# Ledger of designs, part 196: VHH binders against q9p7j3

Target 1, 174 residues: q9p7j3
Amino acid sequence: MILPLFPETQVHVFVYENVSNCAAIHEQLISQNPIYDYAFLDAATILYKKQVYSAIIRALEDRRDEQMKTKTIHSEVILSLSPKTEISSAFRQFSMTKKSKNIVVVKIDSKLTEEEEFERLDKLVEGNRVEFSDEELQKLIDFKVLKKNYKLDPSTLENPLASILSSIALRGYS
Key: E = the ipSAE of ESMFold2; O = the ipSAE of OpenDDE; V2 = 0.75 times the mean of E and O plus 0.25 times the DockQ between their complexes.

## First folded at step 15 (VHH)

Design db57 (framework vhh_5c3l_4)
Fold by ESMFold2-Fast, scan of step 15:
Structure db57 (fold): chain B 174 residues (1-174), chain A 120 residues (1-120)
Amino acid sequence: as target 1 above (174 residues)
Amino acid sequence: QVQLQESGGGLVQPGGSLRLSCAASGFTFDDHAMSWVRQAPGKGLEVVSDIAWSGGRTYYADSVKGRFTISRDNAKNTLYLQMNSLKPEDTAVYYCAADSKYGIPDRDLRGPGTQVTVSS
């Protein structure tokens, strides 16, 4: 993917359903294995492609402005999904867990092509790759999780896109 | 491998001040954002403050804004929390935590805690 605001930055987003090894991936991430330097998101938290893109753009803006709060661009993407700037809650809200079944994986600044990155991820993730599309994401979302993470009231839950994007863009800034 | 050790807790009167320290070892300290988390008697965990790996950005919970200051010394592998204008509701065990480098929360990355009691 090519982002208009960051045309020199390579971005790849992958969606996996029915992942059987989330506990093993989680263990590698807490062990800080650099092979796993990706943003591993729980698909239960992602409703739209634009939600992921907005978080990526925000993280890249923070990197450009030397304002990254976390050390890796990938953890900054996870932080950027959260409506506030508090790191621990953002990771608890959006990151993959040992119990996750469906995940969204983001890679930024890959030296590999999308096809090569897929080959690499296919060795790490035991699941079925599906298209990164709003249609596929809507099959994997948990609306209770979405409502809680973005503090959506019942009236906005029927069409939450604008509220979600505003939350990501502002990230606790007024 | 990761070791976090808090110090500086104690008993203080309302309106008093304390400075907490957290000594970190067993990992590259400046690869991690750091946080202070507390647990008051009979309550859940609350993140009171966090700080970027570089020290350049901070977060404060509404309950402590204007009273607490988080800072770090990457050369000494030490995290600090300056607590001013302490209130009885600040009474809690305070934990130092290293936020995950790759964005996965891990409860094992906390220290054993230091008790802060604000009472007359």
Scores: ipSAE 0.706, ipTM 0.860, lowest interface PAE 1.1, mean pLDDT 89

Design db58 (framework vhh_5c3l_4)
Fold by ESMFold2-Fast, scan of step 15:
Structure db58 (fold): chain B 174 residues (1-174), chain A 120 residues (1-120)
Amino acid sequence: as target 1 above (174 residues)
Amino acid sequence: QVQLQESGGGLVQPGGSLRLSCAASGFTFDDHAMSWVRQAPGKGLEVVSDIAWSGGRTYYADSVKGRFTISRDNAKNTLYLQMNSLKPEDTAVYYCAAHAKYGIPDRDLRGPGTQVTVSS
């Protein structure tokens, strides 16, 4: 995808369901294997494509302004999903865990084409790739997790998009 | 190989000050954002403050904002917490923590802690 404010930046987003090797991926991330330099998100936390894109835009703005808190753009995307600028909570709330079953994977500034990234990720992730669409994301979301992460009330849960996007945008004040 | 070691805790009277240090070794310190986390007796862990890998951007919990200052010296592989206007409620074991470079929460990079006691 091409972002109007960052037309030079390549963005690829992949969704995998029924992933069986999250523990192995987690180990590679902790060991800082550069092959795994992606944002690995728990799909239970993502309801909309716009949610992911808003976090990407915020992370790219922080990089442009030399205000990144984390060392990689991918970890900054994870931080940017959180309504507060506290790193530990953000990673705990949105990152994949050893027990995750469905994941959203973001790659920014890829040296590879989308097809080449797909081929590479297909070797790293043991799961079924599905379309990055609101329809597919809605099948994987955990509304209890979403409500907790964004502090949503029952009335907002019926139409949470604006509230989620506002939370992501406003977190930059911290 | 990887080690974090806190120091600078102690007993201080309300209104006093302490400066905590955390010495890091065995990893590339400036690849990691860092945090100070505390645990008061009978309570859970509370994130007090965090700081960017570069030192340029910080977070503070509302309970300490305006009183505590986090900083780092990447040339010395050291994290600091300047604690001013200390209150009895600040009594806790203080831990430093290094956040995973690739955005995974992991406690493998946490120090053993240093005790801060604020009492008359």
Scores: ipSAE 0.767, ipTM 0.884, lowest interface PAE 0.8, mean pLDDT 90

Design db59 (framework vhh_5c3l_4)
Fold by ESMFold2-Fast, scan of step 15:
Structure db59 (fold): chain B 174 residues (1-174), chain A 120 residues (1-120)
Amino acid sequence: as target 1 above (174 residues)
Amino acid sequence: QVQLQESGGGLVQPGGSLRLSCAASGFTFDDHAMSWVRQAPGKGLEVVSDIAWSGGRTYYADSVKGRFTISRDNAKNTLYLQMNSLKPEDTAVYYCAAHTKYGIPDRDLRGPGTQVTVSS
């Protein structure tokens, strides 16, 4: 995908359901194996495509402005999903865990095509790849997790998109 | 692998100061954002402060803003927490934590902790 504010930046987003090897992936992320340099998100936390894109744009803005808190653009994407700039909570809230079943994977600045990244990730992730669409994401979301992460009340839960996007865009500025 | 060792805790009176240090080894320190977290008796873990890999950006919990200062020395692989105007409510075990450059939570990347007791 091409982002209007960052047309030079290559972005790929992948969704996997029924992943059986999350514990193994988690160990690779702990050991910081560079072939796993992606943002590995728990799909239970992602409701909309726009949610992911908003976090990507925020992370790219922080990189442009030399304001990244984390060392990689991918961990900055994870941080950028959080309403707060506090790293520990952001990673705890949005990153995949050993017990995750469905994941969203983001790659920025790939030297590979989307098809080549698919082939690489299909070897790393033991699960079923599905379309990155609001329809597929809505099958994987956990509304209790979403409510907790974005401090949503019952009225906001019926149409949470604007609140989520505002939380991402306005972090620390409201 | 990742090893973190806190030091500098102790007993101080209210209004006193302490400086905590965390010595890091087994990883490239300047590739990692770092945090100080604490656990008071009978309470859960609280994130006190965090700092960017570069030292350029920091976060402070509302309970410590204006009193605590986080800093790092990347050449010495050391994280610091300067604690001023200490209150009895600051009594806790203080843990140093590293955040991976690929975004996994810091839970398993903590030191053993150092005890801070603020009492008259």
Scores: ipSAE 0.686, ipTM 0.844, lowest interface PAE 1.0, mean pLDDT 89

Design db6 (framework vhh_5c3l_4)
Fold by ESMFold2-Fast, scan of step 15:
Structure db6 (fold): chain B 174 residues (1-174), chain A 120 residues (1-120)
Amino acid sequence: as target 1 above (174 residues)
Amino acid sequence: QVQLQESGGGLVQPGGSLRLSCAASGFTFDTHAMSWVRQAPGKGLEVVSDIAWSGGRTYYADSVKGRFTISRDNAKNTLYLQMNSLKPEDTAVYYCAAHSKYGIPDRDLRGPGTQVTVSS
């Protein structure tokens, strides 16, 4: 994928349901195995494609401006999903855990095609790949988690898109 | 083996200052963002401050803004917290923590802590 604001940057986003090996993936991420250099998000935290793209764009802007807080663009994407620039809470709120069942995986600056990344990830992730679409994401979201992460009230939960995107765009200026 | 070791805690009177240090070994310190977190008696963990891998960006909790300063020396694999104008409510065990460069939180990347007591 090509983002209009970052045309030289390749972006791939994958969604997996019913993942049985999240504990093994988590262990590889803790050991910082370079093969696992992706943003592994808990799908319970993602409601819209635009939510993921907004975080990617924010992370790419931070990289361009030499203001990344984390060392990899992938961890910066995870941080960028959070309304504030506090690393620990952002990682706890949005990252995959060993008990996760559905995940969203982001790859930036891939040297591989989407098909090659698919083949590579299918060897790492024991689950069923589904389309990266609002419809599929809405089947995996946990609205209690979403409400907590973005401080939404019941009326905002009815149509949360603008609030979520605004929270991501504010970059912790609260 | 990944290891974080805090030091510099102690007993100090209100209005006093302390400087905490965290010595890191067993991993590439300069590729990891770092945090100071604390736990007061009978309370949960509170993130006090964090700092970019490069030292270029910082975060401070509202409770410590203007009083505490986080810094790091990547050549010495050391994280610091300068604590000024200490208050009794700053009494806690202070832990340093290293954040995964792949964004997965890990309690095993936290040190054993150093006790700070602010009392007369």
Scores: ipSAE 0.693, ipTM 0.859, lowest interface PAE 1.1, mean pLDDT 89

Design db60 (framework vhh_5c3l_4; at its last fold request DockQ between E and O 0.86; V2 from the best seeds 0.85)
Fold by OpenDDE, fold request of step 18:
Structure db60 (fold): chain B 174 residues (1-174), chain A 120 residues (1-120)
Amino acid sequence: as target 1 above (174 residues)
Amino acid sequence: QVQLQESGGGLVQPGGSLRLSCAASGFTFDDHAMSWVRQAPGKGLEVVSDIAWSGGRTYYADSVKGRFTISRDNAKNTLYLQMNSLKPEDTAVYYCAAHNKYGIPDRDLRGPGTQVTVSS
């Protein structure tokens, strides 16, 4: 996928359900295995495609402006999902955990087609790929976690998407 | 051997100042955003401040804004925390921590900590 704002950057997003080896993936990430250079997100924290894309765009903007807070574009995506700039909180709130069952995986700067990237990633993730869509994400979301992460209240829950996107977009400006 | 070692803690009176240092070794320091966290007696870990891998963007907890300053010297593999106008509630063990460059929480990559005590 090519984002209009960043035509030179190819992005792929994959959703896996019933992943059996999140703990193993987590260990590889802790060990900083470069073949795992993706953004591994807990699907329980993601409700919308636009949420993911907004974070990606924010991360890409930070990179463009040479203002990345974290070292890799993928870690910056994870940070960018957060309404706050605090790193540990963002990672804790949105990153895949050892206990995750469903994940969203983001690859930025891919040189491969979506299918080729999938083939590569499929060797790392033991789970079932599902469509990256709001419909599928809605099946995997934990609303309690979502509400906590974005401090959603009865007022903001009237339009969760708008609230989430504004939190991402306006981080550091509000 | 990955190591983080905090120093600079001590006993100071309210209103005093301390400068903490964290020496990093055994890993690529500038691949990691860094943070200072603290643990007060009977309380959990609290993030005090963090800083971008390059030393640019920073974060401060509300409780320390305007009083603490985080900085780093990548050439020296060192993280700093300048603490001014210290308060008794700042009393805690202070730890430096390196964040995983792929965005996974890594609580194990921190030093043994340095004690900061603010008391009259």
Scores: ipSAE 0.910, ipTM 0.946, lowest interface PAE 0.4, mean pLDDT 95
Fold by ESMFold2, fold request of step 18:
Structure db60 (fold): chain B 174 residues (1-174), chain A 120 residues (1-120)
Amino acid sequence: as target 1 above (174 residues)
Amino acid sequence: QVQLQESGGGLVQPGGSLRLSCAASGFTFDDHAMSWVRQAPGKGLEVVSDIAWSGGRTYYADSVKGRFTISRDNAKNTLYLQMNSLKPEDTAVYYCAAHNKYGIPDRDLRGPGTQVTVSS
């Protein structure tokens, strides 16, 4: 997909459930293998499509404005999911770990169709692709994790979308 | 082989200043955002400050804002922490840490640390 404000930027988002090889993927990311240059997110932290798109937009705005904190656009997406600008907590809270079971994978600046990018990614991830949709994300979320990451109280947990999107949009301004 | 080595710690009186350095080798330094992390006696780890790969953007813990300044020199592969108006509560081992460029959290590269002691 191409976001209207960023016409030169093609983005793909994939969701995998029941991933059996997160430890192997993790090792490749630790080794900084460029074949793995995606944002690998723990799906337990993602409830909405808009949550992911808002982080992508924020990362792209920071790139446009020469304000990226991290070196790759994909690590900047991970940072942009956090309500804080502090890097260690963002990576700890949102990135895939060796023990993750379900993941959301983002590719920015793709020169491939969605099908072509999927074919590459599917060679790396041993799991079941599911639709990137709020319906599928709701099956994979951990609400305790979501509440902690965004400091949601019980009243905002009834309608958490606006609070989450505000946290992403206002990061660093308050 | 990646290496981080802190230096510049020591014993200083309250109100004094220290400048910590962290020499980096074995990796492309400017691919990485960097952090200073400290561990006070009997306490857990606290992120003191971090800095963008380019040196442009920073974060400071509330406890050190206005007193500490993080900086980096990418040509020298060196991270710095200027520590002014030091207080006894700043007593800790200070660690230099690099962040993986793809955002993976399991292993931040961290040096062996340098002791800072603020005492009369």
Scores: ipSAE 0.792, ipTM 0.905, lowest interface PAE 0.8, mean pLDDT 91
Fold by ESMFold2-Fast, scan of step 15:
Structure db60 (fold): chain B 174 residues (1-174), chain A 120 residues (1-120)
Amino acid sequence: as target 1 above (174 residues)
Amino acid sequence: QVQLQESGGGLVQPGGSLRLSCAASGFTFDDHAMSWVRQAPGKGLEVVSDIAWSGGRTYYADSVKGRFTISRDNAKNTLYLQMNSLKPEDTAVYYCAAHNKYGIPDRDLRGPGTQVTVSS
């Protein structure tokens, strides 16, 4: 995928259900194995494609403006999902855990085609790949997690998209 | 082995100042964003401040904005917290922490802490 505001930046987003090896992936991320340089998100935290795209765009803006807080673009995507710029909470709220069952994986600046990234990721992730679509994401979301992460009122849960996107856009004011 | 070692804590009067240091070893310091976190007696952990890998961007908790300044010296592998206008409410154990460069939270990347006591 190509973003209109960043046409030279390749972006690939993958969704996996029923992942059985999250503990092994987590261990590789803790050891900072460069093969695992992706943003590994818990799918329980992602409701819409636009939520992921907004975080990617914000991370790319921070990179363009030499304002990245984290060293990798992928951890900057994770930070950018959070309604505030505080790193520890952002990572706790959105990153996969050893107990995650469904994950969203983001790759930016890949030198590989989407098909080649699928081949590589399918070797790292033991789960069922599904389409990156609002329909598939809505099967995997945990509304209690979403409400807590974005501090949503019960009435906002009826149509949370605008609130989520606003939170991502305004996170720098925290 | 990642090692973080805090120093500079102590007893200080209200209105006083302290400068905390955190010496880092066993990893590439400038690959990591860093934080200061604290735990007051009987309370949970509070993130006080964080700083970009480059030192270019910072965050401060509302409780310390305008009084504390976080900084880093990447050539010396050292993180600092300048604490001014100290209040009794700032009494806590202060920990430094390194953030995983792929975005995974890890409590094992914190130091052992340094005690700050603000009292007459």
Scores: ipSAE 0.794, ipTM 0.903, lowest interface PAE 0.7, mean pLDDT 90
ESMFold2, look of step 16: ipSAE 0.752; ipTM 0.894
ESMFold2 (binder alone), look of step 16: mean pLDDT 84; pTM 0.843
OpenDDE, look of step 16: ipSAE 0.891; ipTM 0.936
ESMFold2, look of step 17: ipSAE 0.728; ipTM 0.884
ESMFold2 (binder alone), look of step 17: mean pLDDT 83; pTM 0.842
OpenDDE, look of step 17: ipSAE 0.891; ipTM 0.938
ESMFold2, fold request of step 18: ipSAE 0.746, 0.768; ipTM 0.889, 0.899
ESMFold2 (binder alone), fold request of step 18: mean pLDDT 83, 84, 84; pTM 0.840, 0.845, 0.845
OpenDDE, fold request of step 18: ipSAE 0.908, 0.908; ipTM 0.946, 0.945

Design db61 (framework vhh_5c3l_4)
Fold by ESMFold2-Fast, scan of step 15:
Structure db61 (fold): chain B 174 residues (1-174), chain A 120 residues (1-120)
Amino acid sequence: as target 1 above (174 residues)
Amino acid sequence: QVQLQESGGGLVQPGGSLRLSCAASGFTFDDHAMSWVRQAPGKGLEVVSDIAWSGGRTYYADSVKGRFTISRDNAKNTLYLQMNSLKPEDTAVYYCAAHDKYGIPDRDLRGPGTQVTVSS
């Protein structure tokens, strides 16, 4: 996808199901191993490709405008998924945990090709890679988690896309 | 070794002010966004304020907006919370927290806390 205002920014998004080593990945992230510099999201929180791209665009806008709250572009993507600007809740709501089973992995400004990133991530993630598509994401979503994270009522839960995108985008202008 | 140490708590009268400090050591302070979190007796943790790694952007809970100010001095590896117009409901143990550089919530580091008591 070509990002509005950021056509030269390299973006790769990978989806893994049935991941058995989230605890090991978590340990590498808390040790600040630079090999793991990605946004590791719990797939239970992501329903649409547009949800992920909206957060990426928001994070890139904050970087361009020197308004990032977090130090890495990848943690800024995680923050940007949240309807609140409060860091602790955003990380708790969207980040992978040691108990996660399905994950979405975002890489921005990769020095590697998509194929090279795949080979690298295949060595780090013990799971089945699936296509980054709305169809695959809908198999992994937890609607209870989605409802809580975006404060959706029953009527918006039937077609939540506009509400989710509005929550991500409006935060940039609020 | 990573350490966060709060100070500046104490007993204060309603309407009074306190300034909390949090000294950080053992990590690169300016790589981390920071928060002040509190816990009143018998209640859960409440995030009262957070601040960007650069100091450029802040968040405040509705309960403290207009009364509390968060700030940081990256040259001194110190986080501050200026608390004005203190109310009895502000009575709590106050913790500083450093947020994980890569966005993992279970990596968030907290200090041992400093007690703030607002009473006559």
Scores: ipSAE 0.740, ipTM 0.883, lowest interface PAE 0.7, mean pLDDT 89

Design db62 (framework vhh_5c3l_4)
Fold by ESMFold2-Fast, scan of step 15:
Structure db62 (fold): chain B 174 residues (1-174), chain A 120 residues (1-120)
Amino acid sequence: as target 1 above (174 residues)
Amino acid sequence: QVQLQESGGGLVQPGGSLRLSCAASGFTFDDHAMSWVRQAPGKGLEVVSDIAWSGGRTYYADSVKGRFTISRDNAKNTLYLQMNSLKPEDTAVYYCAAHGKYGIPDRDLRGPGTQVTVSS
């Protein structure tokens, strides 16, 4: 998908289910291996494609405006999923962990095609690649995690998309 | 490997001030956003403040706004927390934390902590 506000920016999003090596990936992220410069998200936190794209757009806006809090665009995407601008909570809420089973991986500014990134990631991630679609995401979401991360109450459960997108867009502005 | 070492804690009377320091080594300090996190006796962890890699943007918890100031010196690989108008409820172990530049949570990149006690 092409981002309407940033059509020149290459964006690739990948979804893996039944990942067996999350602990190994996590260790590479701790050691800051540059091969792993991606946003590695826990799929339990992502319900819609629009949720991911909204966070990407916000991160790209912060980069354009020279106001990124984090050093990489990928960590800025993770921060941008959070309803508040506090880094520690955002990373705890949305980043993959050693215990993650399903992950969403975002790559921005790739010099590689989507196919080439798949080939690279398939060497790093031991899991089953699935389509980045609302249908596949809805099989992997944990609604208890989603409710906690976005502070959803019973009145918003019938339309969580609007509430989630509003939280991302209005973060720090009200 | 990331190494963080806090200092500057101690016993202080209500209304007093302390300045905490965190010495960072083993990584490129200016590639990382940083935070101060505290844990009071019998309570959970609270994020006190955070600061962008550049020093250009900060966050403060409502409990410390107007009293605490976070800053960093990237040339010295040091993070600071200036604490003014200290209250007994500020009594806690204070931890310095680095946020991994690839989105690793701060709990995996913390120092051992420094004790701050506010009492008479």
Scores: ipSAE 0.636, ipTM 0.815, lowest interface PAE 1.0, mean pLDDT 88

Design db63 (framework vhh_5c3l_4)
Fold by ESMFold2-Fast, scan of step 15:
Structure db63 (fold): chain B 174 residues (1-174), chain A 120 residues (1-120)
Amino acid sequence: as target 1 above (174 residues)
Amino acid sequence: QVQLQESGGGLVQPGGSLRLSCAASGFTFDDHAMSWVRQAPGKGLEVVSDIAWSGGRTYYADSVKGRFTISRDNAKNTLYLQMNSLKPEDTAVYYCAAHPKYGIPDRDLRGPGTQVTVSS
């Protein structure tokens, strides 16, 4: 994908369901293996494509403005999903865990095509790929997790998009 | 192996000040965002403050905002917490923590802690 405000930046987003090796991936992230420099998100936390794109745009804005809180653009994407800019909570709220079953994977600054990144990720992730679409994400979301992460009330939960996007845009600058 | 060592805790009266230090070794300090976390007797862990790898952005819990200041010296591999206008409710063991650069939640990268007691 090409973002209008960041046309120089390559962005790829992949969705995997029924992943069997999340514990192994988690161990590689703990050891800080640079091969795993991606944003590995728990799909239980992502309802819309726009949610992911909004976090990517915020992270790229922070990088442009030399305001990144974390050292990698990928961890900055994870932080940017959180309405509070507190690192520990953001990572606990949105990152993949050893117990995750479905994941969303973001790669920024790849010089590879989407197909080539796809082939590379297939070697790292043991699961079934699905389309990055609102329809597929809706099958994987956990509404209890979503409600807790964005502090949604029952009236907002039926149509949460605007509230989620506003939370990402404001990011504790209220 | 990540090693973190806190110092500077002690007994202080309400309204007093303390400065905590955290010496880091065994990893590239300037690759990691850092936090101060505390645990009061019989309670869970509370994140007090965090700071960007560069020192350029910070977070403060509402309970300490305006009273505490987090800072870092990357040349000295040291994290600081300046604590002003201390209250009895600030009594806790204070830990420094490093955040992995690839964004994972479950890693315990904390030091052994330093005790802060605010009492008359």
Scores: ipSAE 0.739, ipTM 0.876, lowest interface PAE 0.9, mean pLDDT 89

Design db64 (framework vhh_5c3l_4)
Fold by ESMFold2-Fast, scan of step 15:
Structure db64 (fold): chain B 174 residues (1-174), chain A 120 residues (1-120)
Amino acid sequence: as target 1 above (174 residues)
Amino acid sequence: QVQLQESGGGLVQPGGSLRLSCAASGFTFDDHAMSWVRQAPGKGLEVVSDIAWSGGRTYYADSVKGRFTISRDNAKNTLYLQMNSLKPEDTAVYYCAAHHKYGIPDRDLRGPGTQVTVSS
C-alpha cells in the first residue's frame, strides 16, 4: 500500500489466525534474526484497519522528524499503537507473545513485492492467512484487552474508533 | 557477555540527590532504547523513566516528573538517572533495562539493581 503523506514508503499488512508456531517466531525475534524484522502484533489488540494505519503514519512521522524512540521502524509501529510514550508498556500491550493465537504482521520498506512477502511470511508463520479487513479483525479482537490498552470508559465503548485514533495521533504531542 | 551493571545507589536523606549509572557491555548500546525501573519493598515493578536510542525523547512517570532526569552517553555505553528532591517513597531497588530491537518485551535485559534508601 502507498500512503498519500509517504508516497515512497511501501507498507504491507498481513493477518494470520490459528497460528501454531508463535513460540518459534518469538525465539527468532529474541535472537534478533533479521529475517523476522516485522512488527508482530497480537490480533487481540487490533479492532480496525485505521488503528494499524494510524500507528504506521505516526511511526513514519517520527522517522521523518528524527524523533523515533526505538531503533527500527517496526518497533516504532508497535510503540505508536500505545496512548502513552512509555516503551515497556507499549511492547507488553501490543506485541505478539509465545501464547498468541492470531497475529497482525506489518512490513515497512520491503525490498520484496507484496506477493514475495506473502510467500516468505507463509513459510515463517504456521497459520491461516485472512484478509486485512475490519470484518476479519473484529473476529480476533479481545475487547477486555482493547479497553485496558486504550483506557476506554463506558461512554466510548460502543464507538471506540475516534478515541483510539485520537490516542494514537496525539501520543507524545500533548 | 551481554550485561548491564547499575551503580550509585546508597542511603540519602529526604530532599537529597543521587546519580545512578548503568554500564552496558557485550552488545550495541546504540541499538536499544533504555529504561530505569524500580521495585519498592513488597510492591511490583514501576517504570520510572525511559529514553530513546538517540537520547532525543524521554518519558517520566508522574511520581518522578520534574525531580528525575534520564540521560545517556552512547560513546561510553552508559545510561544515567539524576535523582533530585528524593522522598521516602523513592526507596527501592533500581534496575536499568535495555528494550528489544524488534519490540519483544521478554528480551528486556536487566542488571542486578542498585539499592536506593531515602531515610533519616
Scores: ipSAE 0.747, ipTM 0.881, lowest interface PAE 0.8, mean pLDDT 89

